# VH-VL binders against Mucin-19 (Muc19): the designs that were tried, part 14

Target 1, 175 residues: Mucin-19 (Muc19), of Mus musculus (Mouse) (q6pze0r851to1025)
Amino acid sequence: STCHVYGEGHFRTFDGESYSFDGLCQYTFLEDYCGQENGTFRILIESVPCCENGLTCSRKVIVTFQDQNIILQDGKVTAVQTAESTDCRERSANLYSIHTVGLYLIVKLLNGIILIWDKYTKVSVILDPSWQNKVCGLCGNNNGDLKDDFTTRHSSVAAGALEFANSWKTSQECS
Short names: E, the ipSAE of ESMFold2; O, the ipSAE of OpenDDE; V2, 0.75 times the mean of E and O plus 0.25 times the DockQ between their complexes.

## First folded at step 4 (VH-VL)

Design q1 (from p6 with heavy chain E50I N58R, light chain S99D; framework fv_patritumab)
Fold by ESMFold2-Fast, scan of step 4:
Structure q1 (fold): chain C 175 residues (1-175), chain A 122 residues (1-122), chain B 113 residues (1-113)
Amino acid sequence: as target 1 above (175 residues)
Amino acid sequence: QVQLQQWGAGLLKPSETLSLTCAVYGGSFSGYYWSWIRQPPGKGLEWIGIIDHSGSTRYNPSLKSRVTISVETSKNQFSLKLSSVTAADTAVYYCARGPDYDILTGPYFDLWGRGTLVTVSS
Amino acid sequence: DIEMTQSPDSLAVSLGERATINCRSSQSVLYSSNNKNYLAWYQQNPGQPPKLLIYWASTRESGVPDRFSGSGSGTDFTLTISSLQAEDVAVYYCQQYYDTPYTFGQGTKVEIK
């Protein structure tokens, strides 16, 4: 299953729904929290405007996984600690792998999620089959039924893309 | 069946801007990458840049400050602009297609335009 | 940048004989996760655009005669023409598409002896 966003907010969900939304806030592209505290990862996106015209010229991607933020920005990858490690925890060197091939920067997470970034506006996520029915966000719920791909943060089905996408903002302070 | 047609001005003076257009006939514009590649007389091939149907671009760093590639998906065409030309920009310019059947398939170039000879006076 | 170097610069081969062209990349173009070599070969006849012959180092493009074959992995690649025909007189280029900028070899000119 593959989800994409390109250019000025052209989305295609895992289940095949297409829609357009070009917001200026940070949004949850994909996560497994889905309104609960028991999740393990988040992938967040932000449009980065260029020039006075406000057109999107790139996307910043933030992957939160195993107490780290992996930040894809300005054609580069940066890993940042999200929380102080406890005395009982070991840092893993193999939580993810990063490859550059062709036009793409590829981040493979140990949990079977593949994130692909063209270093500009295109962001893609590939899920293995074990993630069916376990995810939510702008990419949809990966349940094989496109009728409920506009599932909001509150588990309702939105009538349109604006309501759907706005439910996935990470901050109420951003309008 | 799919064909690339290219056109644009072939004679330029130093400091002018080169403008070339490539149009896709008989096939889908989406699902592919579109590139410009040039070849100075008697020399090898130099990749200029690539664009997809959404307008996402990558440029050769040696040309990045002078090059712009743009797409007009409604007309199935894409264009090259190269500013501040010099005699070193004299070359045959090709448009070419790269497959993108999945994320990791391209770009190798499976379809090429006929080429446009661009001459910049010495 | 990944530098592509071809050898020889020129090659003269009799009709019906085998021609071999080598291409070396300055770093590996093998992607370990899919085991694919991001390497292509092109043929260019005088006055014409390049024509794709081989992609993924060894996959022949549709319509390309079976006398053309590609081999190699990682940094060392070979294009073989098993029995040279008159229409094979051309310049041949290798290209890596593993990383940007995409780069081509300097070309190998194949001529009839």
Scores: ipSAE 0.006, ipTM 0.576, lowest interface PAE 9.1, mean pLDDT 83

Design q3 (from q1 with heavy chain I103F L104W T105S; framework fv_patritumab)
Fold by ESMFold2-Fast, scan of step 4:
Structure q3 (fold): chain C 175 residues (1-175), chain A 122 residues (1-122), chain B 113 residues (1-113)
Amino acid sequence: as target 1 above (175 residues)
Amino acid sequence: QVQLQQWGAGLLKPSETLSLTCAVYGGSFSGYYWSWIRQPPGKGLEWIGIIDHSGSTRYNPSLKSRVTISVETSKNQFSLKLSSVTAADTAVYYCARGPDYDFWSGPYFDLWGRGTLVTVSS
Amino acid sequence: DIEMTQSPDSLAVSLGERATINCRSSQSVLYSSNNKNYLAWYQQNPGQPPKLLIYWASTRESGVPDRFSGSGSGTDFTLTISSLQAEDVAVYYCQQYYDTPYTFGQGTKVEIK
């Protein structure tokens, strides 16, 4: 299954629903918490405007996985250990790999999630079948049913894309 | 069915700026990559650059300092500007479409414009 | 840059006979995670733009006759025309789309004996 966003908020969910939402804050693109504390990852996106008219020039991607925050920004990848790993033990093995193919930077996480970034506005995520109906966020719930693709943070079905997308805004300050 | 129409100045003097436009008719502009490719007389094909619906670009490093590709999504058009031309820029210039639906699946070029001959001479 | 080299530069084949064109890339264009070869073949008739024949090394574009086939993997690729017809007189190009800049072979001219 594949989900992506590009340009000024053009989304295609895992189940095939397309919608537009040009939010200027930070939003949950994909996670497996879905209102519970037992989750293992989050993928957050943030649009970066290039000029006064608010056009999106790039997207910043933040992946929280295991004890790392993996940040895709300004054409590069930076990994920062979280407070969970503030003990003095260094790890030699990375929990992700990076490969470049054509226009794209590909990040493969140990949990089987593949993240594809064109270093600008396009972000895609590919899930294997084991993630069916285990995820939520702007990418939908990956359950094969278009009728509940607009499932909000509070587990209700939104009437439209604006209500749906706004429910996935994070608590990060955006003015 | 979908077609690419291209136009622009065909005769330039050295140091001038080449300007070409390509319009997409009968099909969707979004969901695809759009490229410029040139072919000097009697020679092979050289990729110039690529742009998507959002305006994100990649350019051939050999031309990067002189090339700009831009998009006007509301008109289903994209354009090429190449500055400081010389006789070496004499070529047929093609606009072309590449698939964008799946990041693994492109860009090869499945649709081409007719070509515009650009001659640079004093 | 990935360099694409075709062989031969030109060939003459009798009508109804097999024509074979080879293309070699300076590095692999096979992506192991999806097992796809980022290679395409184009046909260019005199005075016309190139026309896509084959993509993903072996997938034939819609409307392209069955006599055209592509094969190979990694760095070595072949375009085969199983039974040459008069309209197949053209220059053929391979192209890699694994990495930018996208590059083409120098071309192979196919003529009738």
Scores: ipSAE 0.006, ipTM 0.558, lowest interface PAE 9.5, mean pLDDT 83

Design q4 (framework fv_patritumab)
Fold by ESMFold2-Fast, scan of step 4:
Structure q4 (fold): chain C 175 residues (1-175), chain A 120 residues (1-120), chain B 113 residues (1-113)
Amino acid sequence: as target 1 above (175 residues)
Amino acid sequence: QVQLQQWGAGLLKPSETLSLTCAVYGGSFSGYYWSWIRQPPGKGLEWIGIIDHSGSTRYNPSLKSRVTISVETSKNQFSLKLSSVTAADTAVYYCARGEYDILTGYFDLWGRGTLVTVSS
Amino acid sequence: DIEMTQSPDSLAVSLGERATINCRSSQSVLYSSNNKNYLAWYQQNPGQPPKLLIYWASTRESGVPDRFSGSGSGTDFTLTISSLQAEDVAVYYCQQYYDTPYTFGQGTKVEIK
């Protein structure tokens, strides 16, 4: 299953719901926390506007996995270990791999998640079947049911895309 | 044996639009990236832009306002349009294949080139 | 933009002798995640399109004679022709593909002394 966003906030969820939302804040694109503390990853997105007309020039993507932040921005990838995890532990090898394929930058996580970025506005995520019914965020919940693809951060079903997407802001202070 | 065939108008007047087409024969179109590169007489190479089979493009910023590259996947063809030409656009224009997989931006197969002359 | 500078602009070498061409990038073209240098070398004969010789700084393209070799990493690269032959008289270009716009060196003309 695949989820993507491109251009001025054109989304398609894993379960096939399409919607438009062009927010200026940081949003949870995909995660497995879903209101619980036993999650293993987060993928966050933020639109980067052009100086002209406020159009989206690119998207910044942050992947948090295994105490690492992988930042996709300005056509580049930066992987940063969180300060708390570097104190006395050794990093595990092969937690993820990063490849450039044509116009795309691909991040493969050991947990079966593939992130594809065109270095501009298009961000796509491919999940292996083991992630069915275990994720949430702007990509939906990957449960095969379109009826609850607008599941908010608070586990309610939103009536529309605006309410749904705004529930996935990472900061309530951003408007 | 994969071959690139290119064609288009070779003589233009200032302000006109350059239109060139490149067709891929004898090989897969969708597994690669396709670029246009130009070379003014007696000078070096300038990359114009790149396109994949889905129509995703990236252009040289110096030409972005004037350039459009498009693809017709059903015919294994891609095309270059460059608007508002001037004498500075006089060059041999090449289409070229970029490797897929992890590789983009190096070119393993080139068309024979089309000389474009812009004069009054 | 990443700027590519070649040296020398022209080189005259006797048949059978070694030819070396240098290429410098304005920033590193080594991608630390995969340890690959995003650098290619091309040969262009008069009236013909460029022909790929080397990619990933040191990998020889299929069908290219073993007298051609590429070396270097980061910002400094070298193309070597171990024993110049008559058919090697051409202009040589380096190219980075680390970032767009893809950029080429200004070219080095190799001539027989």
Scores: ipSAE 0.007, ipTM 0.486, lowest interface PAE 12.6, mean pLDDT 82

Design q5 (framework fv_patritumab)
Fold by ESMFold2-Fast, scan of step 4:
Structure q5 (fold): chain C 175 residues (1-175), chain A 120 residues (1-120), chain B 113 residues (1-113)
Amino acid sequence: as target 1 above (175 residues)
Amino acid sequence: QVQLQQWGAGLLKPSETLSLTCAVYGGSFSGYYWSWIRQPPGKGLEWIGIIDHSGSTRYNPSLKSRVTISVETSKNQFSLKLSSVTAADTAVYYCARGEYDFWSGYFDLWGRGTLVTVSS
Amino acid sequence: DIEMTQSPDSLAVSLGERATINCRSSQSVLYSSNNKNYLAWYQQNPGQPPKLLIYWASTRESGVPDRFSGSGSGTDFTLTISSLQAEDVAVYYCQQYYDTPYTFGQGTKVEIK
């Protein structure tokens, strides 16, 4: 299954629910923590407005996976290691691969997640079947049931997109 | 060879805080995960938590409200604090090294263990 | 949490004979994206810390004798000691590291018949 966001915050969840939300904060697009410490990754998104018209011109994507941050911004991919390695192995070779296919940048993570970025506003995530009912965030819970797609950070079902999306802000200080 | 040496208070009273330290000798501290695992007398192994050299932690949910693991990277040390101890916390406590590869939570190097007894 | 169950709780095996220990997880520890089983085996002698024997279900740790082997996939795993030696008398634990909290089996005590 696939989840994407494009333009002025047009979302489609893994289970097929569509909604609109164009916030200016950082939001959890997808993670497997879901209120617990036993998670392994987070995908965070931020909208970057244009100088003219104030429309969303691009999205910054941050992937936190184990001890690395993979940052997608300004048409570039930057991988930052949060922990220093002192052995001879290259950890990046074991965690992810990056490909350019036509207009898209594709990041494949070892954990079965494929991230596709058009270098602008469109971000898509494709999940391996092993991730069924193990994820949460703006992409929904990938459980095959539309009724639960607006599950908030607090494990309640929101009545609308604004309540749902605001529950996935990464900082309470951002309004 | 790389060696882990651990130390700390072995006798505690209920409600006190357990404090143990583990030091890494003969090898690098960076590039690995570091864990605490305990074993009550005559029983099996229970994972407590894990930390990297930057201080990022994950804890066993059953202990999360009471446990803190911290690092002193400049000294190649990491420490366990477990608050509000009871007799159920009596165990041998081990520090251990975990591999980074593929989120590997197997432990290839262990300290000798510290027996902690909690008695009234 | 993923529960790990070992069988038997104890076994007695004659020197030179095969010892087999089983481990079952409450859910699969096979990760389909990398086709790896997140399963390890440890040996613990009295008064000593556990020692890693096997990781990734079947990869032998450096320095571990080749009489030790691991097999299985998904939820059912086996540790085999092909020809038991006196120094193999110990308690053996399986461990999953597919998800936190990392969990161990209850242990299998191997003793000489």
Scores: ipSAE 0.000, ipTM 0.476, lowest interface PAE 15.9, mean pLDDT 81

Design q7 (framework fv_patritumab)
Fold by ESMFold2-Fast, scan of step 4:
Structure q7 (fold): chain C 175 residues (1-175), chain A 121 residues (1-121), chain B 113 residues (1-113)
Amino acid sequence: as target 1 above (175 residues)
Amino acid sequence: QVQLQQWGAGLLKPSETLSLTCAVYGGSFSGYYWSWIRQPPGKGLEWIGIIYHSGYTRYNPSLKSRVTISVETSKNQFSLKLSSVTAADTAVYYCARGDYDFWTGWYFDLWGRGTLVTVSS
Amino acid sequence: DIEMTQSPDSLAVSLGERATINCRSSQSVLYSSNNKNYLAWYQQNPGQPPKLLIYWASTRESGVPDRFSGSGSGTDFTLTISSLQAEDVAVYYCQQYYDTPYTFGQGTKVEIK
């Protein structure tokens, strides 16, 4: 399906659960590691304050896929290689495509993941069906069952959104 | 107009590595996914794997430990290597084209003629 | 893995008559986000590679005669040949491309009666 986050932490998971969580740390929005070492991608999000009052005015998105980091921030896309690797510019350039359509910036990954960003707070992810029941994070596990949408990093079902979302922080040092 | 030409050694002994190549003529190699599919004599079709011209691959999990698909973009070619072959790998091997642009899965609209690979001691 | 089952394994049909082949998937190949069925049909003549006939369950590939049609949704699909011609003697395969590994049915052999 589609997963969204917008504004001050308004989420809708792939399986259709809605919840609110206004965290200031970096969180795993979507990944296929799910507690294992055999994962292939991660999508991370971070709320960016635009003023001293702590109001969230944009979201930074980081996509790790293969040996690439794709960073969406300040209205633009930057791609950086994450590993020390041989120069394969021609091949690497084809792991994803980037389009600007109206107000939206669209990143299409060749593994069947489409990321849509309004350059502000709204981030949407569309998965092809091959990702059903293979992902985890703030977007839920994409298994078609609402009962376990709050599956934490530790494979338990959280009682509420705060416990669920906090389990997907990427750093234990951030509060 | 677009044609797929395939070649490679057809006779192998158990434990050897199967190596096949497919070349694209008369059309664009870039922008498409390229696949290998096999068919044992008298049986159905089995998908082996798929590769984008950039080198991104996706393999059938049942074959993943033995399969490598690679591209040589400068020659508009892609290749299959299957290691540690046994008699069960005897099949006609086809190369084929898939297209991906959002909602496209990989159905295969263009096929090579096939290469018979026989594994015998 | 999604298992594809065809029926019948073979059928004999007189020239000009209707041939019907069924395909069943072990789970739905209908994707709710786009309402598309990830299902294709292929024709394979002896000694030749498969040829794409139908994709998205019901869309006919360019150049394929209009006597071929696909129907169905979710888990049950049908390929229909409305007026069998001699060149239609072949083995027909359905394929799901909803999830990896992409899987094919076992095939249905169509012969002249």
Scores: ipSAE 0.006, ipTM 0.575, lowest interface PAE 9.7, mean pLDDT 82

## First folded at step 7 (VH-VL; framework fv_denrakibart)

Design k1 (from c8 with heavy chain E100Y Y101F T105S; at its last look DockQ between E and O 0.10; V2 from the best seeds 0.00; counts 0 for: pae O 6.3 > 2, placed apart)
Fold by ESMFold2, look of step 7:
Structure k1 (fold): chain C 175 residues (1-175), chain A 121 residues (1-121), chain B 113 residues (1-113)
Amino acid sequence: as target 1 above (175 residues)
Amino acid sequence: EVQLVQSGAEVKKPGESLKISCKGSGYSFTNYWIGWVRQMPGKGLEWMGIIYPGDDYTRYSPSFQGQVTISADKSISTAYLQWSSLKASDTAMYYCARQYFDWLSGYFDYWGQGTLVTVSS
Amino acid sequence: DIVMTQSPDSLAVSLGERATINCKSSQSVLYSEDNKNYLAWYQQKPGQPPKLLIYWASTRESGVPDRFSGSGSGTDFTLTISSLQAEDVAVYYCQQYYDYPYTFGQGTKVEIK
């Protein structure tokens, strides 16, 4: 399953729903929390404008996975351990891998998630089958059903993309 | 047989616009990337950018970003390279080429005959 | 950007002798996940468009004579013409397709001595 966004907020969900959303805040692209506190990862996105009132020049991607915070911004990747780990030191060294080839920067997470970024506006996520019906966010819920792809953060099905996408905003302070 | 046929040579003045074409045949046009390569007189080859005609996704070499526009019309299997305002330094041979991608990256397997663009006052 | 540097810039070789062209990249073009070198060689004869000779550093394109061979890995690559023929007079370019933007070497002109 593949979800992607590009350009001025043109999305395609895991289940094949296409929509446009031109928000300037930070949003949950994909997560496994889905209204619970027992999740294992979040992928957040932000549109980066060229200048005041400009079009999207790039996207910033923030991946929270285990005790790692991986940031894709300005064509670069930065990773920082975010909390004191209870894991053995050897385990923390293999949580993800980063590769650059062709047009793309590729982040492979240990949990079977592949993040692909063209170092510009296009962000894609590929899930292995084990994630079926276990995720939520702007990418939809990956359950094979287009009828509920606009499921909001509050578990209601929105009538349109605007209501759906704004429900996935991570901060109410952002307008 | 795969064939890329480019539009004919152009003689232009600085400030004029220009759109040159590359027509593909003998293969599924929308399933392969088309790249553009510049060769200035007596110089080597420069990758300018690439388009996937199936969905019009385009990327430019940083040196050419904002200098040219790459586009395609899949209904007639044709890719385009265009300038809104030519400069004398745009004088060069321009090639289109089919870029065979493994999903990540690729090389040029078929080339057009080239289009000579001459810009002089 | 990955800089591709060819040597020599020009090469004069007697008919039937071996021609050797080197290409060095400023960064490795070997992708660890598939163990392939993202390196191609092109031939451009006078007045003609470039023609693909070699891809993945060492794989000959269909219809290319077996006197052409590619070798090397990582940052150092070689195109060899084992027995130079008159029709091999051309400029030869290496190209990396490992990382955006894709870049070419400056070219090596091969001629009959």
Scores: ipSAE 0.166, ipTM 0.687, lowest interface PAE 4.7, mean pLDDT 86
Fold by OpenDDE, look of step 7:
Structure k1 (fold): chain C 175 residues (1-175), chain A 121 residues (1-121), chain B 113 residues (1-113)
Amino acid sequence: as target 1 above (175 residues)
Amino acid sequence: EVQLVQSGAEVKKPGESLKISCKGSGYSFTNYWIGWVRQMPGKGLEWMGIIYPGDDYTRYSPSFQGQVTISADKSISTAYLQWSSLKASDTAMYYCARQYFDWLSGYFDYWGQGTLVTVSS
Amino acid sequence: DIVMTQSPDSLAVSLGERATINCKSSQSVLYSEDNKNYLAWYQQKPGQPPKLLIYWASTRESGVPDRFSGSGSGTDFTLTISSLQAEDVAVYYCQQYYDYPYTFGQGTKVEIK
């Protein structure tokens, strides 16, 4: 299953629901925490405007996986190790790989999650079938049911895209 | 010298399975993408998909997704293209090709000699 | 998908004369960040696999004769053979690698007049 965001905030969830939302905050694109404390990964996205007119120029993506923080920004990928890492290069090699095909930057995580970024506005996440009904965020819950794709951070189903997306802000101070 | 050597011509019947191979040599096999390209008789080139042998990451053309499987065995520097059930319409020349440096390009600098697959009753 | 359209489908040129093949993409394959055109040209002689001639729209692959040149930007590209030789009889393909899926032009057959 694949989830997409592109352009001025056009989303397609894993289950195929389409919606538009153009917020300027940081949002949980995808995670497996879903209200629990024992999650293993989190993908955050931020729109980066490049013009005064407010058009989205790019998207910043932050992937938290194990002791790695992978940042997609300014057309490049950077990785930041946490203090728990002893051998950064060896650990990184085991946890993720980076590929480039044409304009696309691809981050493949050990847990079977693939992130594709065009270094612009398009971000795609591909999940193995094993991730069915084990994720949440702007990408939905990947359970095969379109009707509950707007499941909020609070485990309720939002009536609309705006309510849904706003629930996945990483900080309520951002509006 | 970089070389891609493909398996020999195949003559099959509809419904049969097939797996053809492409062996790379003269370079680090795990650091370059391998693509497969179909060319039907008297027709043009069709990109089927690519694989990164380093971690077996694959991408397919929508036209070929679910129709074929691309895989690799890095231990023997070999990429594969396989069908579970061949159709007469699969009759074509199949090329494997190396994509020049992973980070910089999506063009193919080295090509295999091709594998002719003929599917007929 | 990005559609690549070549013109003409076939071309007959006298030996020593200029051959010009055009390739048009349905959308720009120029990346503004690096100012590179993600466009390649291939030559396929009868009974042989394709051979890379040009990449980044205008850069010749090593070993390719100087008579081959690529030009253009954005959506319009041209492969030029300044002086056609007998060994240049082949089908030529353009290919974009700007976006998935990679796509080829339909090919242009170059023959000697």
Scores: ipSAE 0.024, ipTM 0.619, lowest interface PAE 6.3, mean pLDDT 90
ESMFold2 (binder alone), look of step 7: mean pLDDT 93; pTM 0.950

